# VHH binders against Coatomer subunit epsilon (cope), part 26

Target 1, 300 residues: Coatomer subunit epsilon (cope), of Dictyostelium discoideum (Social amoeba) (q55fu2)
Amino acid sequence: MSDDILFESKNYFYLGNYQSTINEINKKSRQIIEKSLKAESDYFLYRCYIAQGNYDLVLQETKNNRGSGEDPTIAGLQLLASYLSKPDENREGTLITITQWISDGVVKFNYHLQVIIATIYFNEQLYDEALQILNNCDHIEGLSMLIQIFLKIDRLDLAQKAYDTMKKIIDPDATPALLSLAWINIYNGEEKLKSALSSFEEMAERYGPTPLLLNGQAVCAIGMKRFEKAESLLLESIEKNPKNSDTLANLINCYINMKKPNEIIQRFINQLKTLSPKHDWTSAVNEAEALFEVSKSRFN
Below, E stands for the ipSAE of ESMFold2; O stands for the ipSAE of OpenDDE; V2 stands for 0.75 times the mean of E and O plus 0.25 times the DockQ between their complexes.

## First folded at step 8 (VHH)

Design t2 (from m2 with R56K; framework vhh_7z1x_3; at its last look DockQ between E and O 0.01; V2 from the best seeds 0.00; counts 0 for: pae E 20.6 > 2, grease 24.5 > 24.2, SAP .678 > .668, placed apart)
Fold by ESMFold2, look of step 8:
Formats: C-alpha cells, sequence, structure tokens
Structure t2 (fold): chain B 300 residues (1-300), chain A 121 residues (1-121)
C-alpha cells in the first residue's frame, strides 16, 4: 500500500473527480521523486486536463516532445487531446496515426498508450479494435475498459473473467473494483440493482458526486422504476456538466418512461444529436425514425 | 528556422489534374514525415495524405484514395501531391505540414503558407 502513493489520486480519477485527482497529486508532490513515479503522475495530470477540456494546456506543456527521441506516452496524450478537441476533423488522421504506432510495435509494452488508443477506439465505437489493443491485459484501467466493452456486446462471461482478474491485483475497496461490480450488477438486473445503487451512493459520499456516479445511480433508479428519483439525479448531473451525452441519453429514457410531453423529449433528443451524433442511443433513434417513416407510408 | 513553401496551385476544370510541390528548408527533411492538409472555404482542416521520412510508407484519406498520390524527393527537399480527377469539392487552400517520423501523429508542428486550388463549379 505504501508503494502506491498515487492510490487516492487514482480512486478520484476513475470516478471522474478530476479536480480532486489534481489536488491529491499536488498534495503528495514531495513524495513523487522517482522518475518513473513522476512520469505516472504526469500521465494522470494530463489525463485530467484532457477530461476537463483543457486540450491547449496539454499541447502547450508538451510541445517539445518531438523528433526521434520523443516519449511515446506523451505523444499519445498529445494525440488524445488533439483528437478530442476536434473529433470530426481529426478522426481520420488520428486513426491512421494509431495504425502506424501499432505497426511500429511501440504500443505492445506501453500500457498507458494502450489505454489512450483504446479510449479513442471506444469513443469511435470501434469495439473490436479496442478489444485487440487490450488483449490479455492485466492492468486495472484496461480491465475496466474490457468489462465495459464486454457488457456492451453481451458477453457477461468475459466481463466476469476480467473482473475476477482485477480482484487478484487491486484492493477490493478501490474504485475500479467497486465500479466494475456495480456495472455487472446493473447488467444482471432487478435483484442486484439495490446493491449497485448503494455502491454508487457510497462512492459519491466518499469521493464526491460526479456525472459518472450520478448517471450510475440514475440507471439503477430507472431499472427499479423510480423515475422521479432518476430525474433528480440526472438534473444534478446536468448542473455539473450540461454536455454529458450519457446524462442526456438517460434523461430521454427517463422522460419517455414518465410519459413527459413529446415537445420536452424532442428538445433533449435534438440536443443529444447535436452534441454526440454517434452516441449509441442516437444511432438507435435515427434507425427508429427511419422505420417510423416506412411504417407511416405503409398505413397511408 | 523551419520553412515550408507550397507551389503549384491554380485554376483547373473538373476532371483535371494538378501537381503541388512543397519545398522544405531549415531541418533534415528525411527525418520527418510530411503531410498534405486542405481547408475549404468556411470549413475546418482536412488531412489528405502522409508519407514517412524515407518514403517507404504512404497514407491517404478515403476521400482522395486512388485520385491523389503523395511522394517526396529527399535530394531536393521537396514533397509532392499529384491530384487527378479534381472536382469542385476539392476547391481549397492546400498546406504541407511536418510531423514526427517515428511516432506519426495528428499534430503538425510546422505549416506552409498554403496554395489555392480552385476547381470551376
Amino acid sequence: as target 1 above (300 residues)
Amino acid sequence: QVQLVETGGGLVQPGGSLRLSCTASGFRFSSYAMNWVRQAPGKGLEWLSGISGYGKSTYYADSVKGRFTISRDNAKNTLYLQMNSLQPDDTAVYFCARSPDYFPSGYFDYWGQGTQVTVSS
């Protein structure tokens, strides 16, 4: 335990409390002396800046990372920041760069770069590619991503295996383990939803309510048909980040179930389509709209 | 004192061809990957093509694959883009841009001034 000075920083990071991650790293700065530990703390600092939308800060602070001697992890962070600043414009160049890095063999032993690449693939809904990058991984962030992907593609057996591997290498009270179990419990449904909700509530009490934790609670509440509770949680999440696509998608689902006026629901649908045209829910809505037009024509 | 200068732009009819050149100075040309990027009026930057420092690997955006060919002559410190089957949608300012060779990226640290390509509508 004394060997992982970044333990609390990582707990905050995995729950999306990026300012507390930064504050905790700075608080421990006197103990971050060794070069490898400093590099790891810088990785999480830059990841937090990126998550806060401070892309220019990352690019400016790392602008000298160039040429044949460049640090591949820093290059990955530069790529992630550039990609997220203008995803539509930078998508193709970003994916080509990733392909080049994989071909050059620099990704194979760089776990941070693997996570960065998998994050980009995940954001592009390229799940097969993300799984290939994370193949046989035994590091915590990669296992967390694998669990999310396996649950999305309906492979609970593989998600459980990844969770079992995670339990062997991290404190069971650490936030990645708590999150992973909560998501598996949501997947399993009704009998496990109370346990998942309690876990999200406890994490929010300990580490602060973030959009990630509020969305988790809301998904549990929706599953238990407690739509007024889910609405309250989701409105709090919007207050913290009005552009969180998962919050908007959950609100739309919640409001459909509450039978809110179509005018209100359509406003949120339009907002989600504008912010995240490729969100999983957005794709399903677009397909449903096409099917509705076909069905309407058939009955005329 | 890195400098990139594009030439070869101009007016062309639909279906026509142009060859763009980018002359580099102030750095060891063969040590860097080179790229072509364009910006249509009122739109953002669009990466088109890239080539490794010694020219062994070439890369293309799907929108230009088969129509555009990137090449370089390291003895002349010059990057080329051969553009065939040009259409009105190819109207843009075309830039050459430098990127690292060992870790190609979407980050372009030096840019030329650009050359205008106009394909009559």
Scores: ipSAE 0.000, ipTM 0.106, lowest interface PAE 20.6, mean pLDDT 81
Fold by OpenDDE, look of step 8:
Structure t2 (fold): chain B 300 residues (1-300), chain A 121 residues (1-121)
Amino acid sequence: as target 1 above (300 residues)
Amino acid sequence: QVQLVETGGGLVQPGGSLRLSCTASGFRFSSYAMNWVRQAPGKGLEWLSGISGYGKSTYYADSVKGRFTISRDNAKNTLYLQMNSLQPDDTAVYFCARSPDYFPSGYFDYWGQGTQVTVSS
């Protein structure tokens, strides 16, 4: 175990266990004295709150405790929280703000802000913009996002390259590296699905099951034609977060493969459309609705 | 199999315009940066312009900046080069070339056969 005070917190965060991240940070709060460490811990804390949908909490806490928009990272977190609270309404303003920040040069060399902005772009399916922000990044979260984006746009080779860069920065056995490899292995063919599944399972055992990990497992299971297993995993994921769009998308895919009644599938499609009208799967479900063809899951 | 096919070349008078097209097949077009490169007689290859996979980022050589416009239609798997204010020194074979990365780079992994552009009075 690393002597890094935030080591466990970060691992929980990377794996989507946001409550455990919060708990761990709070547990070690007295040990977090150094200014840079405190800033980092706050970053992860607020990211967790945002991930949990506690947007107002973030906005209020950052306003009260650090009232001045002087910290670009904090400003980024505020922007992210505001955007995610009402994505449709706040989309235009958010993008304008980002453009201004980029122009002002405040994004350059701020890894946290880069990740925040890339997250917004990613959410809006602005992959070009996201990739541009993360281009040539040498930080773990950014590389992780690059890998995700590259996989999303069907560039396994570039994902692999980003992973190779990651391995130069951290131990291949580190949680972010393991997670990245598992994601990549989902796309490396059937022979790697077992390895990916095992990796997700091990991480879930160590750090607790999360929608992220459960979806990873489910996608592997679907690829292995273990649909009942996938269903179980995805239903567990729903229990943890009923508004997780990846879970719903994967469940739809799973149920199509299982030849579940169309009415059931349509119900989940409707839920997905409501939750994520711009989700990539929403476009794909039209085809699925028409043909109910078996397709590989795009989500992990 | 990756294929790139250029069209739209021809003879044009100085000051004229041409629009080149490059139709791609055999790969996910939107996932790759595309480029236009030309080769004039007796000269080496000259990179002119590049465009990112989704087309939000465009790049130009100084020699063509303000005159040429690169664009793409990913739904049609087609790359375009609008060439305005053509000059005799623009006479060359024009190639579309794929970059291995999402953003244009100095590296190309696939080329079209090229299309001849001749600017002459």
Scores: ipSAE 0.786, ipTM 0.910, lowest interface PAE 0.6, mean pLDDT 92
ESMFold2 (binder alone), look of step 8: mean pLDDT 90; pTM 0.919

Design t3 (framework vhh_7z1x_3; at its last look DockQ between E and O 0.01; V2 from the best seeds 0.00; counts 0 for: pae E 8.0 > 2, placed apart)
Fold by ESMFold2, look of step 8:
Structure t3 (fold): chain B 300 residues (1-300), chain A 121 residues (1-121)
Amino acid sequence: as target 1 above (300 residues)
Amino acid sequence: QVQLVETGGGLVQPGGSLRLSCTASGFRFSSYAMNWVRQAPGKGLEWLSGISGYGRSTSYADSVKGRFTISRDNAKNTLYLQMNSLQPDDTAVYFCARSPDYFPSGYFDYWGQGTQVTVSS
């Protein structure tokens, strides 16, 4: 009963192995008997479909979730799918809807909805808003997101406190805890990079290599100046998802350090700008290119 | 099997205090937000208070804010409601109820049998 029969499914999910998440849930379908447990497994299935870009599937399967008796978690999944399908067109309406839900109190104690909302805020680079949603979250995924945001805004002290809270709440083998420690170790750098790399490698061995895990290993390898290793990892990541913005950003960084031909580097820069114009790396590259053009240096 | 059992109800004079307990079994108690709900004679259900799985977040209905305090002890799998300054209109059956993560905070997938609280002059 209390063994959490979705534990392995969730571990695959948090590492971005969406096909294994789906397979594991389907394998355990006869053990998913209680209505609330079935709804939780469906939640993770819909999250996988969204991560795979299958937005219409989610919207069609949940279309009866309307009206005064609607399930806010399913409404959150609908909003996320709609937002990600056309972010530029749906941004304003999505943010207005989120504000209404917060004001109406439907987000309080709904950890899944908190994570969905924080994901949208994070994608819009609205970090303060994401922190506000997650600040008192008792859920492992929400705490993991909180840690990542604190590291992003250079607050290691708060990231460490959130990690200490996470350690009290969860199984230490849960993948959000392993990821969070690895990210803190990357932030600290130096000898901690080896510990982070080992953790990503162990997760990849157990749960399969994914772009998330390959990028984590590559970031560690770049920090250790192991650029050939990082390149190999990033090329494997591109094979799995050629449009992963973090992979492209890491590959650009790796190739600059390896002094690859400008033509190759520029191709990846252009691809990143097209796929993710708001990516932090894209913004920094645009500023560097503007300074280069002011100096009026040119290559043939 | 999920089970919630309320205790601590009884008869109390106006202005008095009472502490309700709800003992949980059959699930990982710390993974779920918990709530107190009451039903006065001839009335509908009224949500009173909720608390997150590790107690980092609490919420109260305006009707009980400042008088009632929700707490939990995850080591004992027990939810508490400290009720102070009780008045006759607090007379009701008090239920503890579990919120699943994927449902709204007003939706409860498991309920206790309830405990009677009577505030009588």
Scores: ipSAE 0.013, ipTM 0.526, lowest interface PAE 8.0, mean pLDDT 84
Fold by OpenDDE, look of step 8:
Structure t3 (fold): chain B 300 residues (1-300), chain A 121 residues (1-121)
Amino acid sequence: as target 1 above (300 residues)
Amino acid sequence: QVQLVETGGGLVQPGGSLRLSCTASGFRFSSYAMNWVRQAPGKGLEWLSGISGYGRSTSYADSVKGRFTISRDNAKNTLYLQMNSLQPDDTAVYFCARSPDYFPSGYFDYWGQGTQVTVSS
C-alpha cells in the first residue's frame, strides 16, 4: 500500500477530511501521470468538491476538461453534483437518468458509478435500490457503504458479512476496515463501545478530526452515558460543518438524554428538519425520548 | 422470538382468487426480505415469490408469474400474496418464510405454520 500514490488521499477521503484529500492529491499531482491513476485522482477530487458543496465547480470543471459526459464516472459525478445542488427539483430527473443507465448496463462493473448512484438512492431513502446497486460490489468504498446501509436498516448481521468480505480484500488494519469495524462495534453492545471509541480517536489523531469521526466518537460517548463528552464532540463537529445532519441528530439525542430544555432541543429539531426533511431521525429521537435510554444515530 | 402466522387459506374454485396474509412479530419486519413458499401433497417445497425489506423489489417463480402478486405493509408487519386465476395444481400448503438476506434468496431461516389452499370444483 505504501506504493500507492493516492494512499493518504484515500484515507483522508474515507474519513471525511475532504480538504486534506484535495491538498494531498494536489501535492502529488506531478507524480500522477498514469491515465488510470489520473482518473482515480480526479474521481476523489470531484467527490471532495461535491462533499464540500462545490457543485458548480464540479460541473464546470468536468465540462471544460473532460468533454460532455463520455466517461460514465464523470457523468455520474455530474449527476450527483446536479442532484445535490437542488435535490427536490432534480429528484425525478435524476432517478430517471439512473434507471436508464442501469438499463444500458453501464453501471454493472463501474464501482465508482455504483457508489454515486447508491449515494443518491440513499439520500432519497431508497434503500432497496441502493442495496441492489451495491449487492455484488467488491470495491472498498462500495463495501463501506453497504455496511453503513445495513447498519441503518438494523441488519448488523449483514453488515458483518460485508465487513468479512472487506477483510478479504484489504488488511484489517487498513483505514476503511478500521472505520467499518468501529461502526459495527457501535452496534455490538456496550462492551464494544470502548473499542470503537478508541478507533475513532486514533483515526482522528492521525488524519484529523472530521464530522464523521466526531459523530462516531459522540455516539460511543452517548452509549457510555458520557453525555458531556458527546456534547463537546458534537459541538466541535458543528463548528466544522454546521450542515451535517448526523451531527444535529446526535446532538438532539444527546440533549434528550441530558434532559436539556425542550426549547433548545426544538431549535435543533427545526434546524435538522430544514436541513434534511427526509432524514430518518424521528424514530430514533422518539425511541430515545420514550425510553430515556441511549439511542444511537445511524450514519448517513 | 420470531413468529410468522399465515392466514387466508381455504377452498376456492378453479379460476378463483384468494389473498393470503402473513403476520410477523419478534423482529424488525422492514429489515428482512419475505417469501411465499408452497408444498403440494407428495411434492417438494416450491419457492413462489419474494419481496425485499422495503418492498420495492419483487421476484416470482415462472409458475405463478402474472397470476400471483406479493406485497407487504411494514406498518402492519404483514406480508400478502394475492393469488388470481387459481388452478387445481395450485393446491398446497402455503408458507411465509423469512430470508436471512435482504433480498429474497433460496435460503430461509424462519417459517410460518402454513395455510392450506385447495383449488377444486
Scores: ipSAE 0.781, ipTM 0.913, lowest interface PAE 0.6, mean pLDDT 91
ESMFold2 (binder alone), look of step 8: mean pLDDT 88; pTM 0.900

Design t4 (from m2, 24 letters changed; framework vhh_6qgx_2; at its last look DockQ between E and O 0.61; V2 from the best seeds 0.00; counts 0 for: pae E 12.9 > 2)
Fold by ESMFold2, look of step 8:
Structure t4 (fold): chain B 300 residues (1-300), chain A 121 residues (1-121)
Amino acid sequence: as target 1 above (300 residues)
Amino acid sequence: QVQLVESGGGLVQAGGSLRLSCAASGFRFSSYAMAWFRRAPGKEREFVAAISGYGRSTFYTDSVKGRFTISRDHAKNTVSLQMNSLRPEDTAVYYCAASPDYFPSGYYDYWGQGTRVTVSA
């Protein structure tokens, strides 16, 4: 009665533990009776499938979502799955569809659709457009994305203000709030790096060490010049997901600082270019890496 | 058990004002978007106004914009509809509804019993 039945599932999701998200929703399936709760749980299930690269599963399961009775949130999930399956080929059609939905007023009061559209804009590095979608978003995930974008464009002052808004009536266990503070602390640097590291470690203890959390810890460790610790964390992250471009980028930075042979560093650079030809700015790690590179250049 | 209880309806002359209130219980109030719908005699239910869970966003159907104001009070777990410059076509039973984070295309699973508003010419 005091808490959202999906709260724990959402916390797993926001930290990138997609299988645990699915498992938790399935474990509570008999308690998910109300139409609005069922729609919410389905949303996160489909988001998990998309995050796992299972785009065809989402499109097949939702194929009857069309016509005048179309659910806009499901339509958004279909668009996201289609876009991510072939971003270069589907870019133009996706952006046209988004523009039509904004013009039709479908997006204005649909938080999930706002997050989906902002995700696509962020992946396309259309930050002004993402900010416009998220400008008045009350939803905790939308506020978290807003903070990430403000950090990306060097507006730490606005990131802090958005975090203060999030804090008004936040659940202390809500992981988007914990992640947002941790990344703000990374951008502040110095003693705040220890606070960020502790927060990532605590989340990993409770929700499992995902690539997202291992990368966060590694960025903190690199900033504290603990390169052997960072390497260990990044190698664990590679074992969990060899295709994580953020992990490769962090490992390159780590190895540059450890003075590894240029041949080894160049192999990882080539691997990163193959996996992510466009710099992937959708994760907090990518944003912290860019800031870390700027901070490093001030002293060299 | 989730409960939405409307109050404040009544009879008023055209040009007058009424304030509707909806008391919510049985769920985390700040996590839910709140809306008002209305059903005129012989008509289907139509959307009137909505407010986001934290209260940052409001939406109004065109026929009430500038005349009606939706607001919410987290301390009292209430949502209100201030209805000014009332017209006979505003005559309807007004319903309070709640949905987790969805507007106006979302699922409104929780509904009140309604409160009657009659606007005489």
Scores: ipSAE 0.000, ipTM 0.301, lowest interface PAE 12.9, mean pLDDT 83
Fold by OpenDDE, look of step 8:
Structure t4 (fold): chain B 300 residues (1-300), chain A 121 residues (1-121)
Amino acid sequence: as target 1 above (300 residues)
Amino acid sequence: QVQLVESGGGLVQAGGSLRLSCAASGFRFSSYAMAWFRRAPGKEREFVAAISGYGRSTFYTDSVKGRFTISRDHAKNTVSLQMNSLRPEDTAVYYCAASPDYFPSGYYDYWGQGTRVTVSA
């Protein structure tokens, strides 16, 4: 494997294994000497903490270590943490701040900040704004996110184009490329589901099962009409993170297909609404009922 | 060891052209935005131009827009600055710099030693 000190950490991160990311970075902390590498490692650490819901930790640590507001990336992380801690309450202020940063030119060429902002936009279903931010992003995570967004808005053609760009930059066998292809293959039809499933399984074997990977597998299984398998995968995902909205959405889809009692389905719907009021579960339900197609869930 | 080595500087008459080059080594070239800075006599170092990691985006200070072009070659790990329509006020030592991300405030990790550009009236 690559001698890149953060290679394994990044792979864990891309796959949603945030604790392993943290652990790996800590293990290699003495080897992280270069200033740029340190900055990058900190970025991923804080992203992990945010992903784990440790918003206060991020806000306190960033205030103490790097001076509040001096580093745009750190400011972005603070903004993300603050926003996610209270999305409804902090929505307007967050968007205003982002608009100002864009206007000030602070976002340009800051790939980490671009990804952070795009993440916020994505969370708010502001897909056009997210795409605009990532349009010229020369970063693997940005490209990955572009692919996700394109798939979300049913632009498979653009997702494929972004993937083609990615393949020119990194090895097709690299984790981000494998993951992207697997996502694309979910949308390419039934004939590609087996391939996608295999990819998800391989990554899970290597880096451990995560809600992201388990949902990928489950969606494939649903598409293949392997509903019992999908259920098992999704229940496993719930055990790992009971607050994962994608898991709940996919489980609802799965249970509709399994013709589970309406009462059970309704419980999960209610849970999803409470957890993620903006989640497009209606679309997922319609897809399951009308077409018996693979539910196209979020993977980030 | 990380190295940025600038070349291409020299004396040129106003209205003339120069092409600066910076050879990069010791780090993952594609992961870094590359930039050119300059320091004129008696002045502080200022941003001139930047190019993103994979060359998809470029940025220029206003005074050089339309005259300077930044580019990079991944095969050679080089970044270049084509300078056309040079002016006496462009006289400076030009520095190549690398950053994992770009911020005008100067968060650049690596710097070259610089190459001198002199534009005569």
Scores: ipSAE 0.008, ipTM 0.315, lowest interface PAE 9.1, mean pLDDT 87
ESMFold2 (binder alone), look of step 8: mean pLDDT 87; pTM 0.894

Design t5 (from m2, 16 letters changed; framework vhh_3k1k_2; at its last look DockQ between E and O 0.01; V2 from the best seeds 0.00; counts 0 for: pae E 16.5 > 2, grease 26.7 > 24.2, SAP .68 > .668, placed apart)
Fold by OpenDDE, look of step 8:
Structure t5 (fold): chain B 300 residues (1-300), chain A 121 residues (1-121)
Amino acid sequence: as target 1 above (300 residues)
Amino acid sequence: QVQLVESGGALVQPGGSLRLSCAASGFRFSSYAMRWYRQAPGKEREWVAGISGYGRSTYYEDSVKGRFTISRDDARNTVYLQMNSLKPEDTAVYYCARSPDYFPSGYFDYWGQGTQVTVSS
């Protein structure tokens, strides 16, 4: 059996270590000869660039090297980059394009495009539409996203079912499975927080701390009333990515629990509003006492 | 380049114990599941034991359950097979292998050269 050349890269990607993903793919570039493998590697590379906020890079590179619109996946990446560069301005056009693609039947059998579209829907809080796109997904990234969406809409039962499906495809001890379980366990109550925390910590130790993992840890810590620990984790996350909305939301929640001065909390609220005007602040504040229900956006 | 080097094979008496080691290099060891295989003379290579990347899960062939233990040391990039209560039927060349996929029963892509284990009176 041929080596899964992208195995390590994918794990980095799933955990939000995009630079390591890029580095790993580049390191193995000479081995990426097969056309299908190259396409997949490009997909992950561009996803990483997008995740890093390098929208123009993606748009220019894809335009110059592959043309526009010939490859549905590439077109999807272009759409994602364009949308994220100016979400408010590009919202309507993006959604119209997606609707057209769905109608044209180009989405149904393209897992990468499904994930891209679902990501856009998720960002717009169009959860039903996202679920429809990912319906019957047997792809790891898609299943992971399903789990995230189900948790976001408080459907723990459906998240668990999606996880069960995932376990049929991959080892429960595989990175994406561990990550999914950790997310689920955050919602399963206090007794599962320790397990979730341990999983996040172990993944961070192996693949490096990321905002995704640090937020996971922080949420667990908050649930365990370890607020100083949570603060430390979240501040570390801010240093890695000061524009991570989940980090800011969780930090606000943490500081509310710590009874920090309102002025400090307000500063972070203002930052979050600037970064994500659609973020539900009221829910974050109201749920501060309900530690396990706080900050449902923590998984993105 | 990916390399796997097995060691620890020896001649032992029935009922004896042996510990095999497989030293890995050329890849991120902690990310991969590892397995031990064995091939007896005139027989096909068979799976013996497996351990997940995080080391949380271990798997064993029925014939070796309770006698063999697979473990890993990520700091040393090494997977081990502790073999106790050895039987003549355990005589084989033992190979370690790397699994690049997430499925426990998945395919392995790299193998070592093997180490000879002989159980005889």
Scores: ipSAE 0.618, ipTM 0.838, lowest interface PAE 0.9, mean pLDDT 90
Fold by ESMFold2, look of step 8:
Structure t5 (fold): chain B 300 residues (1-300), chain A 121 residues (1-121)
Amino acid sequence: as target 1 above (300 residues)
Amino acid sequence: QVQLVESGGALVQPGGSLRLSCAASGFRFSSYAMRWYRQAPGKEREWVAGISGYGRSTYYEDSVKGRFTISRDDARNTVYLQMNSLKPEDTAVYYCARSPDYFPSGYFDYWGQGTQVTVSS
């Protein structure tokens, strides 16, 4: 529908294909000369670097963004990079800084900064705070985040409403719209799981099989009791990112259902606990450990 | 083991005030958002107010804005709800809740036992 030069770059980005995001932006570099368009592309490039764990690169490239005349969007990217580099060490200072920015009015009209702040709140499992920042958001990424949060808090009605709003704003082929519908279908369950699986498969074929898309397919497969399919998808996801906590949690769930040897399951439980001892997967690990102990009592 | 214990519910007249408390244990309290919900007889539980971890951002349902104040004391692992200008429509069991943990195939809530607030003549 719209002729947004960054449309495909954003589609790759929202599905977690950061290398293709970077490649597509570079391919279009001759057409990215207007100041506001250049700022938009730089935003996504820095987001990609952060997602790839290249925090020091972002901080070095933006080091001149200091003091009076500071660009709030770049300051947000610096904060996100710093936070993610050492979350436990930087958590308190990061949250204090966010509160100061909200109080100073810096966030009110800056949707990129709103998304950055919501990302930090989401990572800290502060969903109510994320909802407050994203309230009245009319940007597609913010609406996608709202939908995910509404699903997590069991408000499918609000997730559907936000999706309907998203449809009025942007091309239905934009990947945040496709992803949001797929997750809504997962939460509806039953026959909708097949529709969700097809959508994830189509996105993966077009934009590449990322851990995000492989996990989505695996959740659908688990819900449909296709555990061998889910295992294959999750092992491919581990190959692409061994540190993805969603993949480890889904694999533990899958292997419990497949009755895999307890030694294998315990290895993944240990990896998840080591990798993310305080993340929102704690209940998944606790439930898996409880099931593992019951399993031990049933077998010699 | 997450544990939340509410207290301070009482019978009050319209226009009166109450302060609810919620004592928390079994998790790193300062890291989590805390919420108050309420459930009137025959109705679904509804969100009332929330307070972020660390940064102390506060949120309110529209009908309680300006009347209710949520606060937290991280040193004592306690969240409070100061309720002023109470109306009969505020009558409910009030529940303290921690922000939920996400489970890939499920979702877990942590709730207190509730405390009864009754606003009547």
Scores: ipSAE 0.000, ipTM 0.142, lowest interface PAE 16.5, mean pLDDT 81
ESMFold2 (binder alone), look of step 8: mean pLDDT 82; pTM 0.838

